VH-VL binders against Prolyl 3-hydroxylase 1 (P3H1). Designs and how they scored, part 12

Target 1, 115 residues: Prolyl 3-hydroxylase 1 (P3H1), of Gallus gallus (Chicken) (q6jhu8r557to671)
Amino acid sequence: SHLVCRTAIDEKQEGRSDNSHEVHVDNCILNAEALVCVKEPPAYTFRDYSAILYLNGDFEGGAFYFTELDAKTQTAEVQPQCGRAVGFSSGSENPHGVKAVTKGQRCAIALWFTL
Key: E = the ipSAE of ESMFold2; O = the ipSAE of ESMFold2 at other seeds; V2 = 0.75 times the mean of E and O plus 0.25 times the DockQ between their complexes.

## First folded at step 6 (VH-VL)

Design Sb1 (framework fv_solitomab_arm2; at its last look DockQ between E and O 0.48; V2 from the best seeds 0.00; counts 0 for: pae E 6.5 > 2)
Fold by ESMFold2, look of step 6:
Structure Sb1 (fold): chain C 115 residues (1-115), chain A 122 residues (1-122), chain B 106 residues (1-106)
Amino acid sequence: as target 1 above (115 residues)
Amino acid sequence: DVQLVQSGAEVKKPGASVKVSCKASGYTFTSYYMHWVRQAPGQGLEWIGYINPRGGSTNYADSVKGRFTITTDKSTSTAYMELSSLRSEDTATYYCARGSYYDSSGYPFDYWGQGTTVTVSS
Amino acid sequence: DIVLTQSPATLSLSPGERATLSCRASQSVSYMNWYQQKPGKAPKRWIYDASNRATGVPARFSGSGSGTDYSLTINSLEAEDAATYYCQQRSNWPLTFGGGTKVEIK
């Protein structure tokens, strides 16, 4: 498990469009240009399942989203909410990222499991 | 095997600029951030910036902001730093180092270039 | 900026002795890394997340600490351990390093 907090300062976030967490895969190194995900160090190749538990929801931005292997085509989005959990397999089927936090602070617990 | 090979030493006058290359091999260049860290003679390490080669986003330390630019050439798997308006306090060895784009959760810079000495002679 | 203060600046010990290197942060941090640097060489990853040894780091090295106080311990110092060790925080931007502790073997 892993506590993650990301914050924004409104003045510094003016015009910001970059992600708070770049699109990646939890158990392999994503090569979005070649549409492959390679299981090699430093990736945590032993992870089989992932979960995110949100600790708050009093912020703007910071949406959790899934993509295709291209790291660009968004396939789903989860709005953060205090107590909401997102569970997913850690492999190449679930590339994901976190959009920029534009106001406030986003805090979550990340969990990983091996089987 | 992962390697980061930097360009050779530079001697510059105050007010000039310097461009240092860092050629990466042995891994997918766009899957990792590239950081720059400098070390003044006899002193410790100072982080000065990064680039994410996939999207080109950058972040710079305040000590060099406005004078420091990091770019990449994905076709040659090469990162560049350029520091303009050089000052004597910019004299240092400049390292490129491979990082991660995940978060601040403790992954160390796992591969470093050999360093490029930049001397600014007043 | 988070200031990391390392002590002592230089630690001179005999082979087989136990070395303890201190790193104190100006505010609480969640993650502390350590790098080893030998003269004329680039730094190497050594300890990450306060207590985890990087691949190839001998078991005589251990890291510990939390909050503002972190340490690196070398149990039974060996000649090859002579180097400067830097702590680094990755909890807040900008990333910052300590001033280093130079370990010398008598």
Scores: ipSAE 0.070, ipTM 0.708, lowest interface PAE 6.5, mean pLDDT 84
Fold by ESMFold2 at other seeds, look of step 6:
Order: structure tokens, then C-alpha cells, then sequence
Structure Sb1 (fold): chain C 115 residues (1-115), chain A 122 residues (1-122), chain B 106 residues (1-106)
């Protein structure tokens, strides 16, 4: 349950097309080729719920998105907005990533909960 | 058991290129990032880049950008670094290191190769 | 780039003494890791996320800190603790390391 603030800096990032955060699962090791997610170290296997709180919205890119276990098929997208929060279970049902920030800075707080 | 085995030492002249291999075993190669870290003689550690073997995405430190390329061969579970236009300041031991299962986890580099010394001398 | 300043550069102490190694960041960081490196060897994961000991790290090692100020403490030094210890931030690209603190046993 640690409060974590992460800042993305958009210096020299014009034209960037890679993800700011690759698709992953918060409490297991995603094997996208085999379509499984294995709870083992070094994964934080004790996380049960995840949340992200956006601290600003004055940037371009940086969309938060969910996928299937293949890490490719997008199932949902959250548009960042100052004060918007998204909560989700930390397990294999919610693979997710963050697209590249192409202008500005993305600031968010990530939270994890153990029950 | 997780193991990273690097290719042998290299002695090069300024302006040449060097390619270093890092063969991984004992884990699913595409589930973890591979990083490269170098250490000049008597100096500290410098992160110089990574590759995500799943999609081939890379990130390079500014100190080597434009001269440094990281690639993989998934069929042999091997990562490669290539540094071109070598300068004397590139003299260092180069390590491959397995990163976190994703780039934002905060986990340390948990397994390291034995290191490859690259000496750039006139 | 986030600059990590480690102090002291060298720490020479007798067995049984308490060692405190400092790592100060030029701006606030969320993740601070520590590595141990012995001469001629690759670094080893030691402390991660400020305070968690990696597998096999003796209990006499502890990490603490937040924001810009972090430390690694060795409660009662033993001969095998002689090494260089590096802090590393993993909060912003590029990842950066401190300059190291060399721990010597008298």
C-alpha cells in the first residue's frame, strides 16, 4: 500500500511510438506467447488490487490501456484527466500498459493493495 | 537455473566496432527485459540501454545513442550489443543484466552476466 | 538525468562496527536499489525498493530512506562485507547509479 508518484518527461520525445510502459500484469509474470501469467518471484505476487490516480492531463499520448493475455488485443482504454482514478484487480484478468507520451509530462500515482 | 553467459574480451582500435553476445538460459527469454551496463576501469556503473525481447523495443542512454544497437535472437535466447565508432572512453567492462518483467516494476537487475572487457587503444 | 551522490567514498572500519552508507538523489525518486560488487565480479542485487533485502543477503544489512535521502546500514561488519556498494534509481530514464562506497575491513 505504498503511495508512488511517477513522472514521465517529454523532453526529446517528439515522434516517439513505443510504449511508456510495456504491457504487464501487476502480480504475475506475463508469458504472452503461451497466454499464461505465472505468480512467481520477482513479481509482486501479494498485490490484490491496483489503482492509478492522474495528477494532470496537459500532455499528449500516454493513454492507459488494457489487453488480453496476448499483450496485443486492446480491450479498453482510459483517457487521462486530472483527478481521474482507475481501479482494477492486479491479476491476469487485467494486463495493461501505457502508450508513449508524445508531448508534455504525464504524472500519476500508482497504488497497490494487499488484502 | 538462470544464467547469462557473455562472449570473450575484445581489444579494438578507435573507430572500430564491437559486438558482444549474452546467452540466456533457465527462464522464458521473452518475459524479461535485457539491460546493458558498463563500467570503465576504476569507475562506477553506467546504464547504457535495454531491449524488450517480446517486441524488440529498445531504449539507449544519450552517451551512446546513435552508435549503440541492442538486438536479440529469440531462437537462441541471445541478446547482442554492438557499439560502433569506438572511442577510448568506451573502454569498459560491459555487463548484460536481466531486468524486471516490465520496465516500471522497480525491481533490481537480478541476474548479471560475467562481464566482457572491451579495450579501445591506439 | 538524476544524479546520485554516495558518501563516504571509502569507509574503513573494524569487524563488529556499524557502517552507514549514504545515497543522495538530485531530485526525488520512487525506487532506490543497492548492489554489492567485489573486485573482478559482476554486481549482485542487494537491497531493492529502498528496504527489501534480496535473497541471501544477511539480516545485518538494512536499507532505509525516501525522497532524496537513502542509506544502507550494516549493523555489525563482517570480513565478507568488504566490497563496493552502489545505489541505483529506477524512477526515471536513464537509470543511474551512484559513484559507490568502498567498504574496507581493518
Amino acid sequence: as target 1 above (115 residues)
Amino acid sequence: DVQLVQSGAEVKKPGASVKVSCKASGYTFTSYYMHWVRQAPGQGLEWIGYINPRGGSTNYADSVKGRFTITTDKSTSTAYMELSSLRSEDTATYYCARGSYYDSSGYPFDYWGQGTTVTVSS
Amino acid sequence: DIVLTQSPATLSLSPGERATLSCRASQSVSYMNWYQQKPGKAPKRWIYDASNRATGVPARFSGSGSGTDYSLTINSLEAEDAATYYCQQRSNWPLTFGGGTKVEIK
Scores: ipSAE 0.191, ipTM 0.751, lowest interface PAE 4.8, mean pLDDT 85
ESMFold2 (binder alone), look of step 6: mean pLDDT 90; pTM 0.924

Design Sb2 (from Sa1 with heavy chain Y102E; framework fv_solitomab_arm2; at its last look DockQ between E and O 0.44; V2 from the best seeds 0.00; counts 0 for: pae E 11.4 > 2)
Fold by ESMFold2 at other seeds, look of step 6:
Structure Sb2 (fold): chain C 115 residues (1-115), chain A 123 residues (1-123), chain B 106 residues (1-106)
Amino acid sequence: as target 1 above (115 residues)
Amino acid sequence: DVQLVQSGAEVKKPGASVKVSCKASGYTFTSYYMHWVRQAPGQGLEWIGYINPRGGSTNYADSVKGRFTITTDKSTSTAYMELSSLRSEDTATYYCARGSYEDILTGYPFDYWGQGTTVTVSS
Amino acid sequence: DIVLTQSPATLSLSPGERATLSCRASQSVSYMNWYQQKPGKAPKRWIYDASNRATGVPARFSGSGSGTDYSLTINSLEAEDAATYYCQQRSNWPLTFGGGTKVEIK
């Protein structure tokens, strides 16, 4: 497991246009234009399951969301809350991203499992 | 077969702007972030920004924020950086580097680098 | 910003000796990378995520560490290993590099 924190500084985040984590798949390379996900380096192809445990909720932004393979059509969203966990298969079924943290600091534990 | 080829060296005066290109080949351009890293003469490496070619999202280091712009031309698989209001401390070799899309919490390491473009700011 | 401190600044050793390069972070990080850079050339990915060798990196190189303390070890130094090695964290933005350790062959 890994503890990861992302921090925003209110004034310096003005005009930020990126996600904290762009839409990707944890064990393959997503080609959203071709609607395929290819298991090859540099992807961590050995991951079978992913989980994230949120350690706090006193921040703005940072929503976790799933998409179709097009990396655009949102299929689900999870708002972080202290103690909330999200588990999902690491493969092409679950493209996902995280929106930028716009205020405060988001901390989470990431876990990956290999069968 | 992945290659990143940068434009040639530039000599500029303080206050001018510089634009550096990074032509990518051997992979799907829109599937990977493009980062820029600079290295002042005799110094270490400094990350200065990235662009996600899908959608154009950018992130810039505070040291260059407000003066630095990264763009892409998807039809030619080329990333560009432009740094305006040049100062002597901007003298450096500028590298483009390919990053992968981030995993659930963090991004992938830089796996391919351009050859570097020297930018010299002097009168 | 996360500050990475590398030591020693220069490491001068004979062929066949064991080299150990240290990288310390100002706060805990989960993903530490190492790059090799030879004069006049771009850096190359060398060790990623603390302990994985990039493709083509000789087995005499190994990485280790966690939290704030990381190291790169060269078992039985060879002349071609002369270079500057930079650590880099990718756990938090902005991405930051250490100041480098220059490895020289006596």
Scores: ipSAE 0.023, ipTM 0.672, lowest interface PAE 7.4, mean pLDDT 83
Fold by ESMFold2, look of step 6:
Structure Sb2 (fold): chain C 115 residues (1-115), chain A 123 residues (1-123), chain B 106 residues (1-106)
Amino acid sequence: as target 1 above (115 residues)
Amino acid sequence: DVQLVQSGAEVKKPGASVKVSCKASGYTFTSYYMHWVRQAPGQGLEWIGYINPRGGSTNYADSVKGRFTITTDKSTSTAYMELSSLRSEDTATYYCARGSYEDILTGYPFDYWGQGTTVTVSS
Amino acid sequence: DIVLTQSPATLSLSPGERATLSCRASQSVSYMNWYQQKPGKAPKRWIYDASNRATGVPARFSGSGSGTDYSLTINSLEAEDAATYYCQQRSNWPLTFGGGTKVEIK
C-alpha cells in the first residue's frame, strides 16, 4: 500500500482542466491513440485489482474518474469523501485519472492486489 | 526508438540563468512525465522536478524551488528546464528522464535518460 | 523526505565474488528501484520495484527486500559490473536516491 498526498500549490490550479494524475491503466501501458493497452515493462503487469481509500474530503477538485480507452470519454466519476473507497479491476477495462486539486490537499492510500 | 537528446554544455557565472532542452522522439510525448535529475561532480543523483506534458502540471524539489522552472513545447516534443540565480553548488550534470503517470501514487521507474548536460557555475 | 542510506560506499572485489549492496530507508517504502551508472554516462534502469530486472540486465543481478531494508546482489561478479549503483524510492514525493555504492573490480 502507498500513502499519497497532493496539494494545490499553484494559484493557477483553480479552474484548470489539467489532471493531478493523467489517465492511465494500472497493469498495462495505455496507447490512447491506438485504443490498446499493452502489458509490458515498465507497467506493473501483475496487478489484478486496484483500490483507493480517501483519507479526507476537505479539499476542492481532485475527483477520480474513469474513461474509455481513448483517455478522453469519461464514463464515471467518484467524488472524494473521507473513508470512501474505490475498487476496480487493474486492466484495460478501467482507464482512470484524477482531476486537479484546486484547493487544499487530497490524501489517499492506494492498494494493489494480485490474484 | 525512444530517444532523449539534450542541449550542449553550459558555462555560467554566479547569478546568471541557464536553460537546458531535452528533445524527445520515438513515443507519444504527452503520455509520459518528464523528470529532471542532477548530479554534482563526484556525487550522487538528486531528483529536482517533473512536468506532465499533457496538462503542464509541475512538481519541484525544495532544494531548487523558486529558482527552477520546467516547461514543454508540445509541437517540438521538447522539455526545458531553467535554473535562475545560479550558485556554485548548482554545478552538475543535468539529466532529463522519462517517467509515467500510470501509477496513481508515483510514476514508473525512469526507463530512458538523456545523455546529460553539464552546467558549470564558476566565478 | 525519505532518506536512503546505501552501504558500503565502496565495494572492491575480485571477479567471481558475490557482491551485496545495501539500501536502508528512513521509513517504510513499498517499492525500491536500482540504477547502474558508469563514469560519464547517464544512469540506466537496473532493478525496478525491488526485484524485477530491467531488459538486458544479466541474471546474476537480483534485488530483494521490503519495508526499510533492501539489497542488490551480484552473484559471481564480472568485470563489466564495475559501476556505481543507486537505489531510489518512488513511494512518496519527492523521489529520493541513495548516495550510491561504487563497485570496483580488483
Scores: ipSAE 0.005, ipTM 0.557, lowest interface PAE 11.4, mean pLDDT 81
ESMFold2 (binder alone), look of step 6: mean pLDDT 90; pTM 0.918

Design Sb3 (from S8 with heavy chain S54R; framework fv_solitomab_arm2; at its last look DockQ between E and O 0.58; V2 from the best seeds 0.00; counts 0 for: pae E 14.6 > 2)
Fold by ESMFold2 at other seeds, look of step 6:
Structure Sb3 (fold): chain C 115 residues (1-115), chain A 119 residues (1-119), chain B 106 residues (1-106)
Amino acid sequence: as target 1 above (115 residues)
Amino acid sequence: DVQLVQSGAEVKKPGASVKVSCKASGYTFTSYYMHWVRQAPGQGLEWIGYINPRGGSTNYADSVKGRFTITTDKSTSTAYMELSSLRSEDTATYYCARELWSGYYFDYWGQGTTVTVSS
Amino acid sequence: DIVLTQSPATLSLSPGERATLSCRASQSVTYMNWYQQKPGKAPKRWIYDASNRATGVPARFSGSGSGTDYSLTINSLEAEDAATYYCQQYDNWPLTFGGGTKVEIK
């Protein structure tokens, strides 16, 4: 498990399109141009399931979202909320990212499981 | 085969500016943050900033804030740093380093560019 | 800022000896990494997420720790291990490094 906090840099930059976390896959190296995800170091290839638990909700932005392998086609979005958890398989079926935090600070616990 | 190749050494006078390039190859340039880290002669490492090549967002250390600019050229897969109003304490080797978000560490480093500031 | 204090500053040991490098954080951290740097060369990825060896890192290296106390151990020192080792936290901005531990071979 890991505690991660990210903070908006400046309110004057609200509406930035940059993500707080770029789209990635938890157990392989995503190549979005080639539409493949390769299980090799330094990726944590031993992860089978992932979860994230939000510790707060007093921020704006920071939505968690899933994509196709192209890292662009959004397939689902989870709005942050204190105590909300998101669980998913760690493999290539679940590329994901976190949208920019536009106000405040986002804190979450990341969890990984091996089966 | 990830590589980060930096431009050559620079010698500058106080008050001048320097621009250092970092050409990336072997991966999708816009999918990873690029960081800059410097190391004064005989001293340790100091993080000085990053850019997200997708969208251009940046963050800078207080030690260089207001004098430091990071940019990218997506067409050449190249990141640049520019440090203005150079001071003697800016003398260092400057490294670019790629970030791997899933591991939260720098997995590839450029070879370094020495910048010497002397009067 | 999270301050990372490495000790000792220098280790001078014989081949085959066990080296233990300490990294202490000023507050609890989760993402602790280690880099190896040889003179005149760029730092090289070594240990990530406290205990995972990067590709090509010999099994004699191990990382451990949590919270504020982390360590890097070389369980049978080889000549090629002579280098400076830096810890680095990725928990909060600004990212910070320890001052380094230089490992020398007698």
Scores: ipSAE 0.005, ipTM 0.624, lowest interface PAE 11.8, mean pLDDT 83
Fold by ESMFold2, look of step 6:
Structure Sb3 (fold): chain C 115 residues (1-115), chain A 119 residues (1-119), chain B 106 residues (1-106)
Amino acid sequence: as target 1 above (115 residues)
Amino acid sequence: DVQLVQSGAEVKKPGASVKVSCKASGYTFTSYYMHWVRQAPGQGLEWIGYINPRGGSTNYADSVKGRFTITTDKSTSTAYMELSSLRSEDTATYYCARELWSGYYFDYWGQGTTVTVSS
Amino acid sequence: DIVLTQSPATLSLSPGERATLSCRASQSVTYMNWYQQKPGKAPKRWIYDASNRATGVPARFSGSGSGTDYSLTINSLEAEDAATYYCQQYDNWPLTFGGGTKVEIK
């Protein structure tokens, strides 16, 4: 498992347009221009399933979202909530990212499983 | 293979500015944050800032804030740092480093660019 | 800022001996990394998330720790291990490094 915390400092994070985590796939290297995800190092190719458990919800921004392979077309969004878990397969069917945290601190536990 | 190739050494006087390039190859440039880390002679490592090449968002260490600018050129997959109003204490080797998304550490480093500030 | 204090500053040991490098944080951290740097070279990825070896790192290296106390151990020191090792936290901005431990082979 992996505890992930990203903190915004209100002044420094105001107007931020980037993501706290860029869109990626957990077990392969995403090439959004070519619409392909290649299973090779340094990717953690052995991951089969992923889960995120949110430890808090007292922050702004930081939404978890899924995309198509283009890393642009959003297909789903999950709002953080303390105790909320998101489970998904680690492969190319689930490109995902986290929007910028604009106030406060987002903390979650990331879990990866190998079959 | 991933490579980060930096521009050559610079010698500057106090008050001048310096611009250092970091050319990336072997990966999708816009998918990874680029950080800058410096190391004064005989000293340890100091993080000084990052840029997200996708959106251009930056974050700078207080030690260089107001004098330090990070930019990118997506068409050439190149990150730049510029440090103005140079002081002798800015003498260091400057490294670019790529952030590994899923591991939250720097997985590839440029070879370093030595900047010497002397009167 | 999270301050990382590495000790000892220099560790001089013979081949085959066990080296233990300490990194103490000023507050609890989770994302502790280690980098190896040889003279005149850029740092290299070494240990990430406290205990995971980066690709190509020999099995004689192990990382451990939690909270404020982390260590890197070299179980059977080899000549090629002579380098400076830096710990680095990724828990909070600004990212910070320890002062380094220089490992020398005598």
Scores: ipSAE 0.000, ipTM 0.579, lowest interface PAE 14.6, mean pLDDT 83
ESMFold2 (binder alone), look of step 6: mean pLDDT 93; pTM 0.941

Design Sb4 (from S6 with heavy chain S54R, light chain Y90R G91S S92N S93W Y95L; framework fv_solitomab_arm2; at its last look DockQ between E and O 0.06; V2 from the best seeds 0.00; counts 0 for: pae O 10.3 > 2, placed apart)
Fold by ESMFold2, look of step 6:
Structure Sb4 (fold): chain C 115 residues (1-115), chain A 122 residues (1-122), chain B 106 residues (1-106)
Amino acid sequence: as target 1 above (115 residues)
Amino acid sequence: DVQLVQSGAEVKKPGASVKVSCKASGYTFTSYYMHWVRQAPGQGLEWIGYINPRGGSTNYADSVKGRFTITTDKSTSTAYMELSSLRSEDTATYYCARDLPYYGSGSYFDYWGQGTTVTVSS
Amino acid sequence: DIVLTQSPATLSLSPGERATLSCRASQSVSYMNWYQQKPGKAPKRWIYDASNRATGVPARFSGSGSGTDYSLTINSLEAEDAATYYCQQRSNWPLTFGGGTKVEIK
């Protein structure tokens, strides 16, 4: 598990304008061109479930979103909210990313589970 | 097997430009970031930038910003760095390094190129 | 930028001795990695996320720490461990490395 805090200043300093975290899958290597996800190192192939717990919601940007395997077609977006949790299976059915924070600071805890 | 093979050593005069290649094999090129790290003789490691081959986004260290560009050629699975307006303090070995940029997944440089020595000599 | 201060700069020890390498960050970080570099070679992945050994790293290596204070320990030094070890933070951009600790075998 990890505590993650990102501010609009961090995103600007790193030159990011779109994504705080690029689209990926938590337990495999996403090949968006071939529309497959390959379970191999360095991916954490043992992860079965993932969760994000938001510690605040008083920021702009920083949205959590899901895509198809193409890493481009957005299928869902979760509006951050203090105390909101997002749970999902870690596999290829849930490619996801995080948009850049544009105002304020985003803090969340990431959790991974193995069955 | 994963392999990163860099182009050969370069000797340049101040004010010139240098372009270094990093040819990747053994993995899906667009699934990983490619970073560049340099090491001056007898010194430590300095991160200088990255590119995401999926989409082409880049990020550069302030120490080289404005003089440094990273590009890719997906058809040859090759990343390039180019450093212009060379100075003697740019003398270093330049490494490419693969990174899986997923938060909490493979968060370190797992494969490195062999290094390319760039010597800037008046 | 987050400054990583490694100490000591050089460790000169005999085989079988315990080596402890320190890496101190100028502000709290969560992601600390370590790389091993032998002369004339590229760095190699060694420890990731503070305490996890990369594949092929001998069990005599262990990493620990949190916040600003991290360490790498070699519990029984072997000749092949002679190298420079660099810590790296991946919590904030730009990524930064420590100055390195050179481990020498007497």
Scores: ipSAE 0.261, ipTM 0.774, lowest interface PAE 4.2, mean pLDDT 86
Fold by ESMFold2 at other seeds, look of step 6:
Structure Sb4 (fold): chain C 115 residues (1-115), chain A 122 residues (1-122), chain B 106 residues (1-106)
Amino acid sequence: as target 1 above (115 residues)
Amino acid sequence: DVQLVQSGAEVKKPGASVKVSCKASGYTFTSYYMHWVRQAPGQGLEWIGYINPRGGSTNYADSVKGRFTITTDKSTSTAYMELSSLRSEDTATYYCARDLPYYGSGSYFDYWGQGTTVTVSS
Amino acid sequence: DIVLTQSPATLSLSPGERATLSCRASQSVSYMNWYQQKPGKAPKRWIYDASNRATGVPARFSGSGSGTDYSLTINSLEAEDAATYYCQQRSNWPLTFGGGTKVEIK
């Protein structure tokens, strides 16, 4: 497991669209230009399932989103909410990122499972 | 068995447009990218674009950009290419090809359609 | 665009001889593939990621190389190997192919 907190700390960050976490895949190294995801070190190739548990909701921004392998085309978005959990397979079918937190602080626990 | 079956040959005049279909079977259509590659008579292969059927994301070669559109119909597992403002230089065999992005380290086109000959002449 | 230069354009050899097909990239690439195409047919998957044979490709075929210099070797040429072979890079958009090497059997 891993506790992750992100805070809006720069006055210039309000209205920003850049990410708190860049789009990635949990068990392979994503090469969006080539549309491949390569299972090799340093990636944690043994992860099979991922989950995020949100610890609070008193912030703005910070949406969790999924993309195509291109790391650009958004396919789904989940708004954080205190106690909300998002579960997904760790592989290349679920590239994902987190949008910038524009106000307050977003905290979540990340979990990984091996089958 | 994976199959990609393309529509029949086309003869067109310069300035017209052409639409070619590629019917996929034997796999989950939305799980694989579809590319288009063309080959002029007696010449090599030229990549011209792709679509991801799941979300509709596309990428096009500069040589056809602005004139080339790839679409899909998920209910029939069919990809389409459309090329407008045809020129004599567009005379080629057009292939659809499935992309295998999870095949080891790297990826390549693992299944190809039979090809559709498009002839542009006056 | 990354330009792939294949040489020779035509390779004419006798059965049992060793054929070496070259593919040189205009800049370093990481993902080089090869396709076989026979006259009147669509290309077929052949070699992926420089050195891996696709399913059903005979063991006499091998691929090698890195950076800008790649090759496909047929260590004992057979009549059925007569075809044009294309290299393809996947390191940058647009994807590009080499001009092909036509292998002929004398």
Scores: ipSAE 0.007, ipTM 0.599, lowest interface PAE 10.3, mean pLDDT 84
ESMFold2 (binder alone), look of step 6: mean pLDDT 91; pTM 0.934

